VH-VL binders against p56860. Designs and how they scored, part 27

Target 1, 255 residues: p56860
Amino acid sequence: MMTAEVRTPEQGGGPLTTEPRAPRSAPGHADASAPAFGPETDPRDIIRWALAAHPDLLMPSAFNLNGVVLLDLAAQAGYRGEVVFVDTGYHFPETLATRDRLESRYPELTFVTLNAGASPDDGQTPPDLYASDPDACCAARKVDPLQRYLKEQGPSALLNARSRDQASTRADIPFVEEGGARRRVNPLAHWTREQLEAYAAEHDLPVNPLYFDGFLSIGCWPCTRAVKPGEDARAGRWAGKGKTECGLWQGENKL
Below, E stands for the ipSAE of ESMFold2; O stands for the ipSAE of OpenDDE; V2 stands for 0.75 times the mean of E and O plus 0.25 times the DockQ between their complexes.

## First folded at step 9 (VH-VL; framework fv_barzolvolimab)

Design c19 (at its last look DockQ between E and O 0.07; V2 from the best seeds 0.00; counts 0 for: pae O 3.6 > 2, placed apart)
Fold by OpenDDE, look of step 9:
Structure c19 (fold): chain C 255 residues (1-255), chain A 119 residues (1-119), chain B 107 residues (1-107)
Amino acid sequence: as target 1 above (255 residues)
Amino acid sequence: QVQLVQSGAEVKKPGASVKLSCKASGYTFTNYYINWVRQAPGKGLEWIARINPSRGNTYYNEKFQGRATLTADKSTSTAYMQLSSLRSEDTAVYFCARHGRSGWDLDYWGQGTTVTVSS
Amino acid sequence: DIVMTQSPSSLSASVGDRVTITCKASQGISSYVAWYQQKPGKAPKALIYYASSLQSGVPDRFTGSGSGTDFTLTISSLQPEDFADYFCQQYYSYPLTFGGGTKVEIK
């Protein structure tokens, strides 16, 4: 009667280093003066409201899934302003191609590419800054150019593609944010990834092909990887760097 | 009350240019797009172009591209349409119209300006 | 361009009659349709937006319906002031396009 030694599972569970939860950037305070939008509210209605309230509305975009969907919805809602993109010099060719496809599809909109033609070797930053200091890299190549443009244009509000389903840090994004230099309108705040994908498919939107390869959130190529099944959509952004956001929505440089 | 008041009738020769005006009142001029639509005698309505008075960006019907030019003066709340290289076929009543609150419908119209192109 | 085929081009009716005007779009345009009334020598007047929404101040005898490709304007009980031209418009995409119009005349 050979006593099968119950191999005690080696408790190799190294302490889950609870990576310090990046301080939840205080969700922008919901604008109490905004209409009472809800999850059932058509994003186009939110956009129409925003346009009525802010005729100088601008739409920054990085042409992710959310951005592409928002762009289409905005066009339908009557947006005919600028789509503002920052060329960091580190974008995937697929991202730039997606921009071009969108520009062709929506001639009624004005596509603005800041720092068009930027390259890693353009002298704006050290070539290895993205590795040594991702925050500084994002600040210099993404945030600062956009901030300068926005300061010059002086829009009273921004139309943003952020949604609660994008990341844990965005779980409480309101439809309308107050504070800072201008209002931020988030028509897609309550749309899920599934809804976004379905909408994009239904309308045959030019989604970045990398999305279908697991790049659920796409930024600069040095700081973006595909995510694995079960990972957070933004787990592929600045992986291993302790950075979760580019800085557009946090701190003193908050848009 | 929202009003769009257009300039008076114009008579032009072929090849000439005409500039029409549309003065808006009763609302914030920069909050709404202004469209131009024409109606030839006995024909339907034809959309020409629209302008964002806030930013000055325009979008044209391809049929009129290069020949129609829209502008807006925020200080006077006036939209303008210039049509060049006039032809007999351009004889029509020209309307300015505001985009609606909820979309690209046209909720308020000017009274129209008759443009006659004759040799 | 999206073509809006409006029918009929003209109709004769009496006061109190139910009048129906139709527009068919060359493609699916959801509910992005508007209806207008135009009297001779006057500016067009907006009646309906988003296929079925009544513009402010428009009598409830005017009803818009439809989605996709087929749209209808109905006047439930024609009034003397309703004798005019009517036309539909799509605003699903640019260029904006209009129906050919319907003249509602007195019988």
Scores: ipSAE 0.049, ipTM 0.661, lowest interface PAE 3.6, mean pLDDT 90
Fold by ESMFold2, look of step 9:
Structure c19 (fold): chain C 255 residues (1-255), chain A 119 residues (1-119), chain B 107 residues (1-107)
Amino acid sequence: as target 1 above (255 residues)
Amino acid sequence: QVQLVQSGAEVKKPGASVKLSCKASGYTFTNYYINWVRQAPGKGLEWIARINPSRGNTYYNEKFQGRATLTADKSTSTAYMQLSSLRSEDTAVYFCARHGRSGWDLDYWGQGTTVTVSS
Amino acid sequence: DIVMTQSPSSLSASVGDRVTITCKASQGISSYVAWYQQKPGKAPKALIYYASSLQSGVPDRFTGSGSGTDFTLTISSLQPEDFADYFCQQYYSYPLTFGGGTKVEIK
């Protein structure tokens, strides 16, 4: 007979009949030290560890290739939590459509869209701020909404899709980063763009169609272009503006 | 200060419809899914459906598909459930609840609305 | 559907007693269990998520444990305000399902 098996992600491996009781007053899974992860570690094992150590784990995403691959790996690893997207009012229509396709495909995940303002003309930021002061634009429309939400939720860790291959500014990203308001987990830290593309193709993932037009890192439409041959994936972000990262990963607003 | 305040008790005849409301306050309404759960007298809790108020997309327990309809009004921070073709077995307290910290746990609940279906 | 079998259906205990309530899932559900308290005429209140993580503002006399199929809620020292019904809920897969409940009566 044909068997229809639902994936059953287990945090502790094989079947066990009893679990120890965890007292409330002792720190829970948040105190667990990360195992010695290496470049060959399956990202799903990192995600399983992160979820067990941080039951309140949240996944911010802008639904770039890395983010889409991470989302699928997390669902397979048993993640059932939030996928948090900031609608800056400047996203490409293709990005919003990708979010919608992902929500339909992964009903086991909770998709949270934070609204920084529904439109560029909504009065939340001055017109053309993205050109004259992109740091202030990102602060108002991306960083602030996410930080307000994270303060409300208070997660002990974030699950992020960064990899070392994305840009020179990310070359030293560890699997687990301490510091800041919360632990950051980067299961894809050692995956190459080639591995990410192969995974996405193998699993028929709903990738933002702009990726196939050379938009290897997609943000707000005023600050994003297709990359040229030989450029790193983030070369199209804020091209000519002297900015290489959004404030989410740097300074006092670091996630 | 998170609150979910539900509409008042309803008495209905078999075959009628009821539309229940759930007004949210103390948080950003569009950031949280709203679930509907019912509790028949002396019975356990039964999950009906959920809605993402941000986009209005829904997911229904198959048992209620075709009879339950979830909507949300972002301007009033209010979720609604309409249940049609009522039967005596639909007599229950109906709760709304928002999603919680690991996604599908339910961290805040409304006070419940009693729906009585009798002839 | 995943059946959550909750036991006991009712119990009587004195203030200060240790109370234990169990839920058994009909299949492995990892740690995707929440626990709720429901006082008479009131809405359910979330106590525990992910089997063992306490909700904000919940006293630490409430302890959740278990993984896989067997889950336990413990009240280490029962207080007068703990008279209530208690429910477990799985959220591993659709449809979300609840245990049958446990009525905790103060002697």
Scores: ipSAE 0.543, ipTM 0.796, lowest interface PAE 2.3, mean pLDDT 84
ESMFold2 (binder alone), look of step 9: mean pLDDT 93; pTM 0.941

## First folded at step 10 (VH-VL; framework fv_barzolvolimab)

Design c20 (at its last look DockQ between E and O 0.31; V2 from the best seeds 0.49)
Fold by ESMFold2, look of step 10:
Structure c20 (fold): chain C 255 residues (1-255), chain A 119 residues (1-119), chain B 107 residues (1-107)
Amino acid sequence: as target 1 above (255 residues)
Amino acid sequence: QVQLVQSGAEVKKPGASVKLSCKASGYTFTNYYINWVRQAPGKGLEWIARINPSSGNTYYNEKFQGRATLTADKSTSTAYMQLSSLRSEDTAVYFCARHGRSGWDLDYWGQGTTVTVSS
Amino acid sequence: DIVMTQSPSSLSASVGDRVTITCKASQGIYSYLAWYQQKPGKAPKALIYYASSLQSGVPDRFTGSGSGTDFTLTISSLQPEDFADYFCQQYYRYPLTFGGGTKVEIK
């Protein structure tokens, strides 16, 4: 029960092949150079290149609109690897249901839930840490489990769903970020929210139903609200707390 | 280190059921799907099904759908496969294996459980 | 179903020989191919994933190559511990399917 695959009739039903532009070097194959990507580059071509250069490519996701669109594009591009979600214990039930719908729709992908069984009452953090110190809450329940997993798995690259249109703090995101422990690939860097919405609607993607109630960036329920007209998509995250990004996107080991 | 330890050999009559177990250790059980694969004597490998222990999500080879049932117990880090309506053709070694680095490559395998179906 | 055809079904070789095993898919699978080694009475051991990526702890005398439909496993200098059965497996589409195997025996 695999989902749809991008094919032409004359190509026998398999996904299109990709080849790296540069040969692999003797000390491993992580040395492949990215092609010149531009705003008109099909994200699937970027994903296909990333797969060829990084067979251990790994996709973190919180199943927001960007993440759902990326997941569909990755499946079309031939991705079979892990989609990694962190259960913080504070996710909306709608977010967990969206994960389940995506797993059912894309049986060809491998869905990983880190910190499985988490709940507000599990003792991993003090009960109100999300309010008193949201950075510490995110560190303990989201950042640390994911970073521990990434250290254990050691992927040479990550496939991220970030786009420049998500927030002012993301305005300069490139297609490929070098440096740090691993390469980071942002196939949707130049897609707008309107393009993402149009894609999701045209392809009938399973999106978090809270998105249709104005929750344009969905995280933990204590730190997420619907956005007002004219606000950027992330304005509902940590409202009134002086925080604009999760620690996953900051520092030397950012995703 | 990563280890999958399977239950002991089974002898069954045609028409019976068998329930095999696969206990995981050395890694976080709920992070990896468990696949079941069998090998008849002197034959190749045949994929049966797989389960996500975290969600309970399953996918079956159509050949075994309706006869195979996969479950997982998170509290004991143990995956199970029940195979019903056994036939002599089901005589095989049954392996469990977890998913690998690029998807459905299978990086660690259990030692196998021999199931013999005979009168 | 994607049929995986291995050649040869068996071969005889001496320690130090170069051994080549081929695997052909009935349709394109890109590079979604794994190789396994299996010794008598034991479970398969993973060698190669994604056609050419070496599993951790596997000696570098094992190499995988190919894409699309035609794949090769090469053992550059056969060692005593390499006498075994070898299987390919595609993981592009369900059901996951395996080649029929290649037995590598001592001359």
Scores: ipSAE 0.733, ipTM 0.885, lowest interface PAE 1.2, mean pLDDT 86
Fold by OpenDDE, look of step 10:
Structure c20 (fold): chain C 255 residues (1-255), chain A 119 residues (1-119), chain B 107 residues (1-107)
Amino acid sequence: as target 1 above (255 residues)
Amino acid sequence: QVQLVQSGAEVKKPGASVKLSCKASGYTFTNYYINWVRQAPGKGLEWIARINPSSGNTYYNEKFQGRATLTADKSTSTAYMQLSSLRSEDTAVYFCARHGRSGWDLDYWGQGTTVTVSS
Amino acid sequence: DIVMTQSPSSLSASVGDRVTITCKASQGIYSYLAWYQQKPGKAPKALIYYASSLQSGVPDRFTGSGSGTDFTLTISSLQPEDFADYFCQQYYRYPLTFGGGTKVEIK
C-alpha cells in the first residue's frame, strides 16, 4: 500500500515587485520656452502661446488705449480670464465708465476691481499724499492692492499692455519678460501708437474719451494731465514730481 | 473657507415672483462673479445669469431675459436673483455659484434652493 | 448656443473600474471646459477646469483631457464615493452650457 506522497507544489508566490509606477509624465508642459516672436508677429499668436503655456494668465489693466486694444485682441485669441483693475479712489469717472463699457462688451471676461479700501475721504492716506509723496500714494492705492491680489491668485504669468512706444523707459520691452514672481507677456511690445489708434478705430473699441482730449496716458486724476503736441505720452503723468512710473514694473515690488 | 449659503425652499403659484438669496463668505465678495444655475427634477443644469458684485454688471441667458433680475449687496456680501412670471417649468433647484479666476468655470456652489411652482 | 453632448447618459461600473465619460461640443471651445460631480441632493462639485486642470482637493484618479470639441473625463479606479452624476460645462461662449450628465451607478 504505497502511500503516494502528494507533493503539494510550493506555490512560490514571488513577491509581486510593485514596479514603481513610472511617474506619470506630467502632461507635456508645452515647451514653456517663448517662441522667437518678431515685430511682425500677430499679437493674437503671442496671446495664444501665452494661454497655452499659462492657463492661469491674468491681465492687469488700467484701460488705457493699449489696455483696451490688448483686451480685444486677448478676447479674440481666446482669453477668458480676469481683467484686473485697481480702483485707487482717484480714477477719472471716464476711466470707470470705460471699464464698465468694456465689461459689457466682453461678457466672456471677468472684470475684477480691486479696492484697497482707500478713498480720498477714508482717512487711510493723507488727503494730499498724491502731492506730498506720489510714490507712497501709488504704493498704497495701486501697487499694494494689486500685489496682494496677485500673491493670492498666484498667476504664472501676466498679460500686459505695455509697448515700446509708450515711453523711453519702455523702449526695450520684450515680448516675454522672465524673472521675478511670474512671467510677463507683452503682445503689443512693438505696436505703435498709430497702430493702436487705427486698430481701436477699426474695431470701434471703447477707448477712454479723455484720450481724445490729449490724455494719452491716464492714471489718477491728481497725477494725470493732458499732454501737449509733441510731448511724451507719459509727460502728463506725475508732471513735475520726478516720478515716471507707478512702481508696478520696477524694483522689489515688480509684478 | 469659501461658502455660499442660499435661502430656503420656496413654493409659489404660477405668475408669482420669487427672490432667492446667496450669502457669500470666506472670500472678497466683490472679486468674483456670482452665477445662477438651475436644475429641474431629473434634468441637467441650465445657466441663468451672472453678476459682477463689484460693478453690478449682469449678463443673462436670453431664455431668462426680462424675467430674471440679478442684484448684489456688497454690504452683506449677498447676491440675489428674482425670477418673475413663474411657470410650472420653473420648478427646479436653483444654485448660486462663484466663478473662478481662470474662466467661467464654477468653483464653489451654494447648497441650492428648491423652488416649486404649483397651482 | 454651444451644445454639449455628453455620453453615455448612464453607466454601471464596479469599484476599481476605469470609467470614461465623453463630452462633445458643437463647436470648438479650445480648453474652456469644466467637469463637475453631483451627488443626490447636493450641489455640483467642481472637479476639472480648463479641460485638464484638477481642482484643489480633487483626487488624482480624476483626469480631464481633450481640446477643441472632444473632451474626456476619466476615473482611473472608481471608488465608492465616486458613484454620482457627472456634468461637463463649456465656458468659451455665453450662454454657459452643460452636458446632459452621466450617471455612474454601482454594478
Scores: ipSAE 0.357, ipTM 0.779, lowest interface PAE 1.8, mean pLDDT 90
ESMFold2 (binder alone), look of step 10: mean pLDDT 92; pTM 0.939

Design c21 (at its last look DockQ between E and O 0.29; V2 from the best seeds 0.00; counts 0 for: pae O 2.4 > 2)
Fold by ESMFold2, look of step 10:
Structure c21 (fold): chain C 255 residues (1-255), chain A 119 residues (1-119), chain B 107 residues (1-107)
Amino acid sequence: as target 1 above (255 residues)
Amino acid sequence: QVQLVQSGAEVKKPGASVKLSCKASGYTFTNYYINWVRQAPGKGLEWIARINPSSGNTYYNEKFQGRATLTADKSTSTAYMQLSSLRSEDTAVYFCARHGRRGWDLDYWGQGTTVTVSS
Amino acid sequence: DIVMTQSPSSLSASVGDRVTITCKASQGIYSYVAWYQQKPGKAPKALIYYASSLQSGVPDRFTGSGSGTDFTLTISSLQPEDFADYFCQQYYSYPLTFGGGTKVEIK
């Protein structure tokens, strides 16, 4: 394991709780107030706080640059929970290979693949749905499986890799989002792409090789292209379809 | 209802191998790692290894590296552990256990399989 | 390897007593400690995870506390079914390691 050091914060590893693992019905059930985080706050301190407040913390990931960097920071900060990935049947082979490399590198994390072995011909969605109705495609192949798992597991918080630098639709993401079904923690909210790239290079992280071909936000292969100079990192997602965000971050399905 | 049902007791000679099974039910088998832990008579618990049934990825306690082999069969929701080159000190009850949904706490355990190694 | 030093190794108590078991890690492990109950001839049963979080279906007389290196399991009012062996376990780093156990016996 790359994170060989053990950290013991002044307040200890986390607060005492006797709360059972039962599903949460009231987002914002107060475990602990977030400290005043700022743009210079070390993401590992945010992760350590989140662990102390939320023993049931879960990390969804599609293993993009942000996700790979978050995974390494979380492992260093003492995260020993799940990394949850949804197999849509449309992932690039490079994405699946990146997952395998990450699993080998971080054996103390739990890698969960929902709908493992999915294929474009799943018998449940029309084969061209990604083109004709990408929102419905994402709902069926990504959003619904993940939400079903999250409802079953009932985590009180999620650890997300989003940053403000990824797209204009993310420009005001806070470190901690209240509301919805559960608290959402964004330790990388204020990190720039330059900082993420520097970190990944410094730590020799297994980054999806498509990133180096200009695929700065990687989703399903039918809905992903390399970005052009000057575009947001997510400009290659659903190009020409009028869709800019996955349903996981929008409306009633927001993580 | 989560259940792990293990194979029956085994008596072996030194130098032999044993293959133990752990059949899971009541949950999605491929979503959870399976751990193997043993308990020698009158002794504490010793972790052996774990497997991700989804990927087949394994991690072994160095003490058992080269002797223990973990596999999983998705079609039967069954995890296996083979232990080779058995010796008297391998006499123990062997448990399979599912790790918890948020970490490596072992939330559900099988009933255990007694392996006796005697000449 | 992280050594989990558990004490006492045994204790005698009466129904209704408050019982305290301690576990000390050889290095900081945050709160990555679980507690198990084991009855003779049976598999361990999970009680507590993440030092203080109660497993589903476990009575609330069981309380876990501590962080860093020092951890405690408390049974606030011992019941007849609680006479058993108890183990702590760290799951911060490989290999997973367990405390030596505490036998809780009828006085």
Scores: ipSAE 0.575, ipTM 0.810, lowest interface PAE 2.2, mean pLDDT 84
Fold by OpenDDE, look of step 10:
Structure c21 (fold): chain C 255 residues (1-255), chain A 119 residues (1-119), chain B 107 residues (1-107)
Amino acid sequence: as target 1 above (255 residues)
Amino acid sequence: QVQLVQSGAEVKKPGASVKLSCKASGYTFTNYYINWVRQAPGKGLEWIARINPSSGNTYYNEKFQGRATLTADKSTSTAYMQLSSLRSEDTAVYFCARHGRRGWDLDYWGQGTTVTVSS
Amino acid sequence: DIVMTQSPSSLSASVGDRVTITCKASQGIYSYVAWYQQKPGKAPKALIYYASSLQSGVPDRFTGSGSGTDFTLTISSLQPEDFADYFCQQYYSYPLTFGGGTKVEIK
């Protein structure tokens, strides 16, 4: 009685190593090398290029003259993204009003107002932080909120209103800045204050009224004053504090 | 998780007004525009208006201008749409929808509110 | 107003089929196009933004393409859950406008 050992075939169903499908590289936005822009290049052309290369482009703004001009040019060029503003709690009412006027004028743009959650009276920030530590104040009220938002949104590029004529520290600002978390596009890099003013006037742009009172660069009211004739436009920013920038464009917190 | 929860179905007579609500959660309410879109039975989508909950700024489709009113309550993260002078043609499902992160795409939608206008 | 002409208005397809839906804008709108899926009795679901960017959680069988005036949504292999209405939207200018929709039905 030969007990036929029924060899149960070991179905070696090898685990289908589902090779993790390599994340389909998002169709590489062709890292279109920035064209050779020149001083005479229309900012709108730069913006059009930026939009083509970076459709997720975002525009941080503090609604200074440059910002207002850039906003108009960007809208004309076909920008339909966010205008990101940080309400520090220390903005001039005129700045907030300027924002509101712009939002009304450009319904095609999305105005995002970020808030650090810190008010002068909320007890979270020392009331005199702007005086005792301007860097810390700017970090907490402006830089951090913006950085958090940008991290969340993850734009491939920023559209910035920076120009060479704004400050000595910006004298060499290129049209396109590489490196960091994202590309920075500066369509107004070569526009002078006079050009900006002329453009704003020609197009009846809602420039912050404080500009006409000598506030050529406007930030938080504790750290902003009007400049005297012949002074640098940014001389009114953190006057006497040894600070020249808010920290958005330099160092580890560079946007 | 981002959610938009709308108020319940409404039945109205011609000439009446309706106010719909859209409660937002799972994100910072003031950082995103809220849109209202409607869809008549068996028809396509029609954009009505948008509101910035932060500033209260609104923009309306001209078709609805004067009849639609958008509001937002930051404290409750709720957007509202009032539509007045209702007509039978206003019978539709009304959606609130969040503006996308990067443009005017609508990335999250409410479940819709049916508004029926009948004599 | 920008008119989005969507075609076809309806189509019948089988599971596994390649489905193509088109939208034509009345003017150039760059890539400011979104696509939505809507099932009966449900709200639209976002599929595509910026003409070709896939929304989070959307299967890769959905592909958006196009720029300027002509846009396409493609489903590479139709799944049972894909039988629905599809809409394009432009967001280049207000008012926001949608295509007329495409009903994808089972053959």
Scores: ipSAE 0.304, ipTM 0.747, lowest interface PAE 2.4, mean pLDDT 90
ESMFold2 (binder alone), look of step 10: mean pLDDT 93; pTM 0.947

